# VHH binders against q9y6x5: the designs that were tried, part 90

Target 1, 379 residues: q9y6x5
Amino acid sequence: LPPKLLLVSFDGFRADYLKNYEFPHLQNFIKEGVLVEHVKNVFITKTFPNHYSIVTGLYEESHGIVANSMYDAVTKKHFSDSNDKDPFWWNEAVPIWVTNQLQENRSSAAAMWPGTDVPIHDTISSYFMNYNSSVSFEERLNNITMWLNNSNPPVTFATLYWEEPDASGHKYGPEDKENMSRVLKKIDDLIGDLVQRLKMLGLWENLNVIITSDHGMTQCSQDRLINLDSCIDHSYYTLIDLSPVAAILPKINRTEVYNKLKNCSPHMNVYLKEDIPNRFYYQHNDRIQPIILVADEGWTIVLNESSQKLGDHGYDNSLPSMHPFLAAHGPAFHKGYKHSTINIVDIYPMMCHILGLKPHPNNGTFGHTKCLLVDQWCI

## First folded at step 3 (VHH)

Design n3 (framework vhh_7zox_3)
Fold by OpenDDE, second read of step 4:
Structure n3 (fold): chain B 379 residues (1-379), chain A 120 residues (1-120)
Amino acid sequence: as target 1 above (379 residues)
Amino acid sequence: DVQLVESGGGLVQPGGSLRLSCVASGFTVSSNYMGWVRQAPGKGLEWVSDIYSGGSTGYADSVKGRFAISRDNAKNTLYLQMNRLKPEDTAVYYCAKPYGERGYSTFDIAGQGTQVTVSS
């Protein structure tokens, strides 16, 4: 039988939650599989970019999803979390489910993973759910497992996405132990439901399952705000994305806009596009705006208004608070193995290997995940 | 103080129209990504429409061609014109400034909501 892989994302699951909270179901999952304690994600550390990096193995500048909010100056199109259905934004890369689907006797399934309800390169998943935040995890899980079990051609790759603990992290802040304990318990229970469902259907022993996330969460405060209106008139630029990495489209001379912003706050770095640090791999795409502002960890960029967020993400991808984890279980993975760190783009070549797919050119390094796999030599 | 106050809801017959208003205070509507969401009985929050700071608009498939989102900068007010209303449009409607993640399950700022009931 061809290998099968289920990729699960719990949005905004910070890596150190595993150390600070109890996860009986997830820990059992890990005990019977593998754990990567820290996953270094891509800059910016936002939902759409990082989820697309996971399934393409590409940095954001390469796959073209460079933020949750984007603007293309040529076509004058906008991208947002509620306006993401135009293939124009996704077609700069080929995600793994498309690659998989184009193989003989294989199909892909998806439950609300970013980009899966859009025809990319004129190919859409054979089975998918349109994104709807109102749909329960149970319903998503039921559909995914049904497709994994009964589809023809067989579903060999599936994705499952859930919005927590990200939403709660924004609302309560990651330092709210009372509320976050409750939220994270629910997440663990959902993992329990997932495992139970797979066992009930007889999928558990043969299905490879990856549980991961796109980013972490840092504590924010009303005492740590950067007000752009104090530095520049809003008529001089268009704001494409705001915090903690602001994308600035000047309406006047770029240099003038830059000069007004460069000393706006000691807790914010201002970059011309060509001066963005190389380590971010966030330069070579037309969708990156002429000026970006990068707030320090825990600082929020605002206009002349208050932020209600007590937690946020999108910061420097070297910060531990921005890092998610990866756990995996199945015939392709060892049992009881823990690994310190990988890059998020490394997941793609690993998944391709598991599925027997030829990977598209990517930025991942297969060697970084060899120790997780039973058929590989650990370096 | 940052606040959103919705109004304009009510009881209307199928095929009727309503115009919802959302007055913002403490921030500028035209400088922010804004949207309308609704919650029907027994259902979760559903995205209805949004407007970018740049003016681009989006609509859920269920309301396309019937609803129109707009704003008045001078009044710092967001609007939702709802035409050809259907019973399935019955819900509490919220003016919202979302956190900027997938969906509209959580909001940076949200009002108290306004009840829209479509019934014969």
Scores: ipSAE 0.027, ipTM 0.431, lowest interface PAE 4.7, mean pLDDT 92
Fold by ESMFold2-Fast, scan of step 3:
Structure n3 (fold): chain B 379 residues (1-379), chain A 120 residues (1-120)
Amino acid sequence: as target 1 above (379 residues)
Amino acid sequence: DVQLVESGGGLVQPGGSLRLSCVASGFTVSSNYMGWVRQAPGKGLEWVSDIYSGGSTGYADSVKGRFAISRDNAKNTLYLQMNRLKPEDTAVYYCAKPYGERGYSTFDIAGQGTQVTVSS
């Protein structure tokens, strides 16, 4: 029987939540599996970019989903996360479900993972749900488990996405222990439901399960705002993305716009595209704008108004507050093993190895995840 | 300081039309991701429509082709034009500004909503 893998994402699950809150169901999952305490995500630390990096093993400049709001300078197209099912945005990379379907007679299944309801390189996930936030976790899980048990050709790769704790992290901020405790307990109960369902259906012992996230969350405040309108007049630029990484398309000379923005706030860095730090791997793509503004952790860029967000993400990927975790259980994984840190791009080649797939060229390093796997010797 | 006030609901016969309004204060509707969600009696929250900061719109399959979301910068107001209404559209409609980058939750509801009843 071919190996099977279920990849689960809880959006915005900061790694440090594991140490500050109780997760009895997740702790039992980890006890019989592996934990990577920090996953260093890609810059910018946003939902769409990092979800696509997980399934392609590529930096954002290479896979082309460089933000949740984008403009392509060559084609003049605009992207926003709604009815933009244009394959153009996704075609700069090959996600793992496409590779899974094309290398062997295998199927993929998807419950709401970003990109899975779009045909990419003329291939859409064999089984999928059109994105709809109103669909419960239970309904997503029921569909995924049905497809894992009742497909021909067999579903060997499945994905499941859930929007929390991101929404609550934004609303309450990660420092609101009372509200975040309630939200995270509910997520832990969903993990318990997941494990129970897989056991009930006879899938648990033979299925590899990865639980991870795309980014963390940091505390924001009305006392930490950068008013872009105090820096530059709207007539000088088109705003492609705002906070905490602003993407600026100049309507006049780029140097003039840069000079008006440079030194406007001590709490943001202003970069010409060619001056963006190499460590971000965020430069070589037509969808990265000529000027990028990067706010310091906990600072929000606004247009002459307040922000209601008490938490946010998108900040520098070296910040521990931006890091998710990775937990995994199944026949491919050791039991009771803890690992400190991997890069989010390392998840893709690891998943390809588990599934017996030849990975497309990628930015991940298989060696970084070897110690998690029973069929590998680590150094 | 954020306030959302919904209005425009009422009783309408099948095939009729209603336009819901949501007046915002404390932030600018035209630069924010916003939407409409609804809840029928005894049922869970259902996403209806959204509009992204860049102006792109989304619709639930149940309302696609019948409902249209829009906004007015001068009035700082979000609208939902509802056409060819069905009994199944009966619900309390809420204007919502989601906190997360993807999807809606009950925590995104700020007001009491506006009741829409489609009945003969």
Scores: ipSAE 0.363, ipTM 0.704, lowest interface PAE 3.0, mean pLDDT 91

Design n4 (framework vhh_7zox_3)
Fold by ESMFold2-Fast, scan of step 3:
Structure n4 (fold): chain B 379 residues (1-379), chain A 120 residues (1-120)
Amino acid sequence: as target 1 above (379 residues)
Amino acid sequence: DVQLVESGGGLVQPGGSLRLSCVASGFTVSSNYMGWVRQAPGKGLEWVSDIYSGGSTGYADSVKGRFAISRDNAKNTLYLQMNRLKPEDTAVYYCAKPYGERSYSTFDIAGQGTQVTVSS
């Protein structure tokens, strides 16, 4: 039988939550599998960009999903809201489910992973759910397990996405121990339910399961606001994305807009596109705007209004608060192994190896994940 | 010492109803994830319905709106109410629970099953 893999994402699961809260079900999963304590994600540290980096192995400038809100100056198209389904935005890369379906006579299944309800290079996941935040984890799990057990050609790659703890992280902030404890306990219970369902259906022993996330969360405050309206008048620019990375499209001379912004706040960096730090790998794409503002950790950029967010993400990817973790279990993985750090782009070539797929050119390094795998020599 | 005993199967005409029961011994139904799976003649196992420790319930698309899972904590019993039965629902129905840690099988704990036949 061909190898099978289920990739699960809990949006906004900050790596150090594992140290500060109890996760009995996740710890049982890890005890018989592997844990990567920190995953260094890509810049900007937002949901759509990082979810697409996981399944393509590419930096955002290379795969084209550079923010949750985007503008293409050449075509004059706007990507707004997390629900935009125009294939134009997704076609700069080939995600793993497309490769899985095209290289082998295999099916893919998806419960809400970003991009899976979009035909990419004229290929959509064999089984999928249209994105709807109101659909329960239980219903997503029901569909995924049904497809894994009842499909021809067989489903060999499946994805499952859940919006928590990101939504609660924004609402309460990651330092609200009482509310976050409740939210994280519920997620641990969902992990328990996932494992028990897979065991009940005969899937557990032959299925590789990866549990990961796209980014972390940092504490914000009403005392840490940057009011962009105090720096520059709205008539001088079009705002493409706001916080904590603002994407500015000038309506006048770029230098004049830059000069109005560059000394506005000591808590944000203002970059002309060509001056964005090379370490971000966030420069070489037409969807990256002529001026980018990057707020310091915990600072929120606003337009003469208060922010109700007590937590946020999107910040510098070198910040540990922005890092998720990765846990995995299954026949491809060692048992009881802990690894310190990998890059989020390394997940894609590892998954291709497990599934026997030839990866598209990517920014990941297979060597970084070899110690997780039973069929690889570790040093 | 740990066991599940299914009952309530039988022959029923299309459009009819049956209620399956699963009596548990050696553990508490109300504090465990449990479900119903079925196997039709010549086919593999199909998940039908489940109930999570917290009480939320799930259903396969093929039975959604027709079947209802429930439990009686005082009787330590899991139920499956089956309405508007179709010939395609003909199968052996199993009450199932994964048991303990480090399990690698579909069913750590499963009953002997109860036969449901929908035919005129």
Scores: ipSAE 0.000, ipTM 0.163, lowest interface PAE 17.6, mean pLDDT 87

Design n5 (framework vhh_7zox_3)
Fold by ESMFold2-Fast, scan of step 3:
Structure n5 (fold): chain B 379 residues (1-379), chain A 120 residues (1-120)
Amino acid sequence: as target 1 above (379 residues)
Amino acid sequence: DVQLVESGGGLVQPGGSLRLSCVASGFTVSSNYMGWVRQAPGKGLEWVSDIYSGGSTGYADSVKGRFAISRDNAKNTLYLQMNRLKPEDTAVYYCAKPWGERLYSTFDIAGQGTQVTVSS
């Protein structure tokens, strides 16, 4: 039977939570598997972009999901994140579940990973759940394990997405140790449930499991606000995305809008599209707007109002607070191995290797993950 | 300090119309992603409609062409215009603002709801 892989994401799981809180179930998982302490995600450090980067191995400018709110200047289409099932937005890349179904005559299964309820290049995940946040982790897990055990052609690639600890990170902020401790204990219990379910169903010994996340979280404050209304009138531009990376579509000359914004705040960098730092890999796509504003860590861009969020993400991807981790267990992985850092785009070619798939051209480097794998030489 | 107050529900006959209102305090409706969710008797929460800070709107297939979401920035109020109502639209309707990036998280900011009953 072909190798099998389950990819699990806990949205907004900041890497250093592992050092500041107790995770007995996750630690047992890691003891017999591998841990990558930091995963350097792609810019912008948001949910939809990074989830699509994990499964395509591409920077956002290459896969086309450049933000959670987008405007395409060529087609004049607008994107809404959780409801937009227009394949147009997703068709600039081929995610791993599509490759899995087309190369090897295998099935894929999905519990709510972004993009899995959309036909991409006329191919939708063989088994999937339409996105609905009210569906419990248990129901998502029950469906995934049912499909892993009872499908023909066999399900060889499965995904499972969970919204926490992101929602609580926004509400309480990552520095609220009392509330975050409660939330993270709940996550660890869900990991325990996952492992126990896989063992009871006879899947554990032969299944590769990756637990990761799309981004971290940083503390915000009402004392760290950038009011755009103090610098520019709304009649001069259309706002495509606001905070902490604002996407500005000028209604007048771009240079005039840029000049009004460039000195607005010492805690915000203002870039013309062609001046966006090369290290972001965030320039070569029509969905990236003519002017991009990037707030400093912990600063929130607002329109003449207060902010209710005590935590946020989307910031510079060099910031450790924006980094998730990756833990993995299974026949493909070493036992008890710790690795310091990989890039989030490296996950895709590693997963293709595990599944025996030929990867589409991508921005990842297989060499960065080879030390995690038992079938690779690492000295 | 952040509060959402829904109103405008009631009993209506099939084919009728209702306009729901959601008054927000503690944040600005025009700057935030917001939506309407509903809970029918004995069912879970179902997404109905949403609106982005940039003004783009989405609708569930079951209500598309019948419902319209809008906002009044001066009144800091979100609206749902419901036309050609069906018995299947009977539910408690909630105005919601998510804490996370996706609507309907378990920590979404939601009001007490407003009951819509479509019956002949």
Scores: ipSAE 0.081, ipTM 0.559, lowest interface PAE 5.6, mean pLDDT 90

Design n6 (framework vhh_7zox_3)
Fold by ESMFold2-Fast, scan of step 3:
Structure n6 (fold): chain B 379 residues (1-379), chain A 120 residues (1-120)
Amino acid sequence: as target 1 above (379 residues)
Amino acid sequence: DVQLVESGGGLVQPGGSLRLSCVASGFTVSSNYMGWVRQAPGKGLEWVSDIYSGGSTGYADSVKGRFAISRDNAKNTLYLQMNRLKPEDTAVYYCAKPYGERLWSTFDIAGQGTQVTVSS
């Protein structure tokens, strides 16, 4: 009877939402489990990069998913974040479901987690759903629970991804308490549905469940725009990614492009690739472009346009507004334990430990998460 | 100030083709993540296709190999070329820019839609 783990992500769930909004179902989950109040994610604080960091334990420069929009200058390939099944983008790392299937001859199951519908190192999740945003949370949950109970070899690692509260966070902004309260109540109800389904199927007491997210959300405004067109003409560069981290591929001399951008706005930092701060761990990959622009928190980079977004993410990973949380329940975890902070790359070695897998080399530190676990000594 | 206007829908026989157009005003198609969603009679929204600022494209499995998304930067227009149309493709088609990537239920900017009916 091997240990089992279900990893659940609610995209864009900012850590301090837990303190500012009511979550009765999530509170009950945490009361009998563990809570990490802040998870320091990787830079850039975007969906695909951070979801792949959770399951590989690697910084973006190491796992190769460096943005939601990417360009490889050598192969001339462009990356799509939805139905792109080219393993090229994902093959710079080995995610936990691949390790689970290859080391222990066990099955993995996936409902929409980024990368799970792609064969990575010739291995695809044993059970998976092709990415489709139109598929309901209920259908994703039905498939995951069916596979957890009805598989041979047994499903020991399962993932479930949901796109909210990210889309609503962008639309309303995190400071819109009325609208965000309604959205987050719906998320809490989905957590209640998840727990109820696991209890009805007899899975709850013996399944390890992690609920986490990839990033937070910060308030934006039409009064905080950086117009790139005021500083440089489009003929001088190719735009690979725009906001709040712009990825610039120069068509002319790199230094000339840099000089035109350097003084464009007091609310934007402009870096040549080799000058990107070491603390970001965002430099050593061919998919990172020659010039990177990083907007200050709450500022949006635009091309002579307005933006209706009231919330965004992708900003500096030192910002608490960019941090998600982690909550967990199950036989591997203490009950009623709260921990302040871990790094998002620490989740991978912890999950490997729970499943009895040998982790691939990674940037996480098992010691940071050991106090969450009942089988570990913690002072 | 900012708007998207769709056109090109209509009645077509199974196996036929249509090209949908989406003209943007006050907003640059080539620098934004955008796509097409559809709503069949009595059903919810279904994501059909998307395109990134860098030019990367994605397609729902139900349309892959039959539909192609593209853009004309000079005309500030997004297109959806629909080939080998099936009765199941009958829907109102919207071009849109979502608030968040990968969730096509809420939109920063969306058009009014164009009706596509596939029937003999």
Scores: ipSAE 0.170, ipTM 0.640, lowest interface PAE 6.4, mean pLDDT 90

Design n7 (framework vhh_7zox_3)
Fold by ESMFold2-Fast, scan of step 3:
Structure n7 (fold): chain B 379 residues (1-379), chain A 120 residues (1-120)
Amino acid sequence: as target 1 above (379 residues)
Amino acid sequence: DVQLVESGGGLVQPGGSLRLSCVASGFTVSSNYMGWVRQAPGKGLEWVSDIYSGGSTGYADSVKGRFAISRDNAKNTLYLQMNRLKPEDTAVYYCAKPYGERLFSTFDIAGQGTQVTVSS
């Protein structure tokens, strides 16, 4: 029987939460599996970009999902003006479920993972749910486990996405121990439910399960706002994305807009596209705007208004607050092994190896994840 | 402080139309991800429709093709045009600004909502 993999994401699960809160169910999962303490995500540290990087192994400039809000300068399309189900936005890469289905006798299943309800290169996940935030974790889990057990050709790759703790991290901020403790306990209980369900259905011993996330969260404040309206008039530019990375499309000369912005706040960096630091791998795509503003950690860019967010993400990917973790259990993984750090793009070639798939060219390095796998020589 | 004031609900016959309005204060509608969430009698909250800062829109399968979300930037107002209404659309409708990009289970409901009743 072919190997099977379930990839689970809890949106906005900061790596440091594992050290500061109790997770009895997740710790039991890790005890018999592996833990990567920090996953260095891609810039910008946002949901859609990082979820697509996990399943393609590519930097955002290469896979084309460069932000949660986008404008394509070549085609003049807005991610806002066509629905997010337009394949155009997703077609610059081949996600793992597409590759999985193109191999003989394989199916894919998806519960809400970004991009799985979109036909990409004329291929949509064999079983999927249209995105709807109102659908419970339990219903998503019920569908995924049904598809894993009752499919022909067999489902060998399945994804499960959950919006917490991201929404609560934004609402309360990661430093609100009372509210975050409650939210994180609920997530740990959901992990317990997941493991129990897989055991009851006879899937647990033969299924590879990865639990990860796309980014972390940092504390924001009403005392740390950058009012863009104090820097430049709206008539000089079109705003494609606002905070904490603002994407600016000039309506006048680019140099004039840059000069109005460059000394506006000591708490943001202003880059012409060609001057964006190489370490971000965030330059070579038509959807990256001519001027990018990058706020310092914990600072929020606003348009003459207050911000309701007490937590945010999207900041510099070198910041530990932006890093998620990765835990895994199953026949492909060692038991009780702890690893310090991998890059989020390394997850894709590791998953391809587990599933016996030939990966598309990617930015990941298989060697970085070898020590997690029982069939690899780690030395 | 974020405030959202909903209006435009009422009693309507099956097949009828209503337009809901949501006036925002404390933030700018045109620069924020927003949507409509409803709660039917005896049921939980259900996502209906959303609009992203750039204007991209989404709809629940139950309302797709019948409802249209829009905004008026000059009035700082979000709208939901509801056409070909069904008894199943009976609910309290809330204008919502979620804290995450696509999540409505944790959001700031600024008011009591507006009641929509579809009955003959």
Scores: ipSAE 0.239, ipTM 0.648, lowest interface PAE 4.9, mean pLDDT 89
Fold by OpenDDE, second read of step 4:
Structure n7 (fold): chain B 379 residues (1-379), chain A 120 residues (1-120)
Amino acid sequence: as target 1 above (379 residues)
Amino acid sequence: DVQLVESGGGLVQPGGSLRLSCVASGFTVSSNYMGWVRQAPGKGLEWVSDIYSGGSTGYADSVKGRFAISRDNAKNTLYLQMNRLKPEDTAVYYCAKPYGERLFSTFDIAGQGTQVTVSS
């Protein structure tokens, strides 16, 4: 039988939550599998970009999903989470579910993973759910497991996405122990449900399961705001994306806009596109705007208005608060092994290896995950 | 304080029109990405329309050509003009400002909603 892989994402699950809160079900999952304690994600540390990096192995500048909100100056198209279904935005890369599905006697399934309800390279997952935040985890899980168990051709790759603890992290802030304890308890229970469902269906021993996330969460405050209206008139630019990495499209001379912003706050770095630090791998794409603003950790870029966010993400990808974790279980993985860190783009070549797929060119390093796999030599 | 208040809903016959309003306080409508969502009985939240800070607009396929989103900067108000209404448009309509992850999953600000009923 061909190998099977289920990729699960709990949005915004910061790595150190594992150390600061109790996760009986997840810990049991880890005990019988592997854990990567910290995953260095891609810049910017946002949902759509990082989820696409996981399934392509590419930096954002390469796969073309460079933010949750994008603008293309040539076509005049906009991208947002409510307007994400145009293949134009996704076709700069080939995600793993497309690669998998194009193989003989294989199909892919998806429950609301970013990009899975869009035909990419004229290929859409054989089984998928249109994104709907109101659909319960149970319903998503039931569909995914049904497809894994009963499909023809067999589903060999599946994705499952859940919006927590990200939404709650934004609402309460990651430092709210009372509320976040409740939220994270629920997440652990959902993991319990997942494991139970797989066992009940007889999938647990043969299915490879990866549980991961796209980013962490940092504490924000009304005392740490950067008001752009104090530095530049709003009529001089179009805001494509706001915080904590603002994408600025000048309506006047770029240099004038830059000069007005460069000293706006000591807690914000302002970059012309060509001056964006190389370590971000966030330069070589037309969808990156002429000027970007990067707030320091915990600072929020605002206009002349208030914000209700007590937590946020999207900051420098070297910050520990931005890092998620990865846990995995199944025949491809060791039992009881813990690893310190990998890059998020390393997940793609690992998944390709597990599934026996030839990977597309990518930025991942398969060598970084060898110690997780039973069939590899760990140096 | 930050608040959104929807109004303009009601009962209308098929083919009729309504104009929804959303008055914002504590923040500037024209400076934010905002949208309308609706929830029909027994169904989940459905995206209807959005407007970008730059002024560009988007619409769900089900409402394209019938609905129009706009804003009045002076009044700090978001609008949804709904024409040629259908029974399937019956829902509670919400004005929303998201946190910036998934629109209409978790909101920075959301109103109380306004009921729209399309029936003969």
Scores: ipSAE 0.017, ipTM 0.342, lowest interface PAE 7.0, mean pLDDT 92

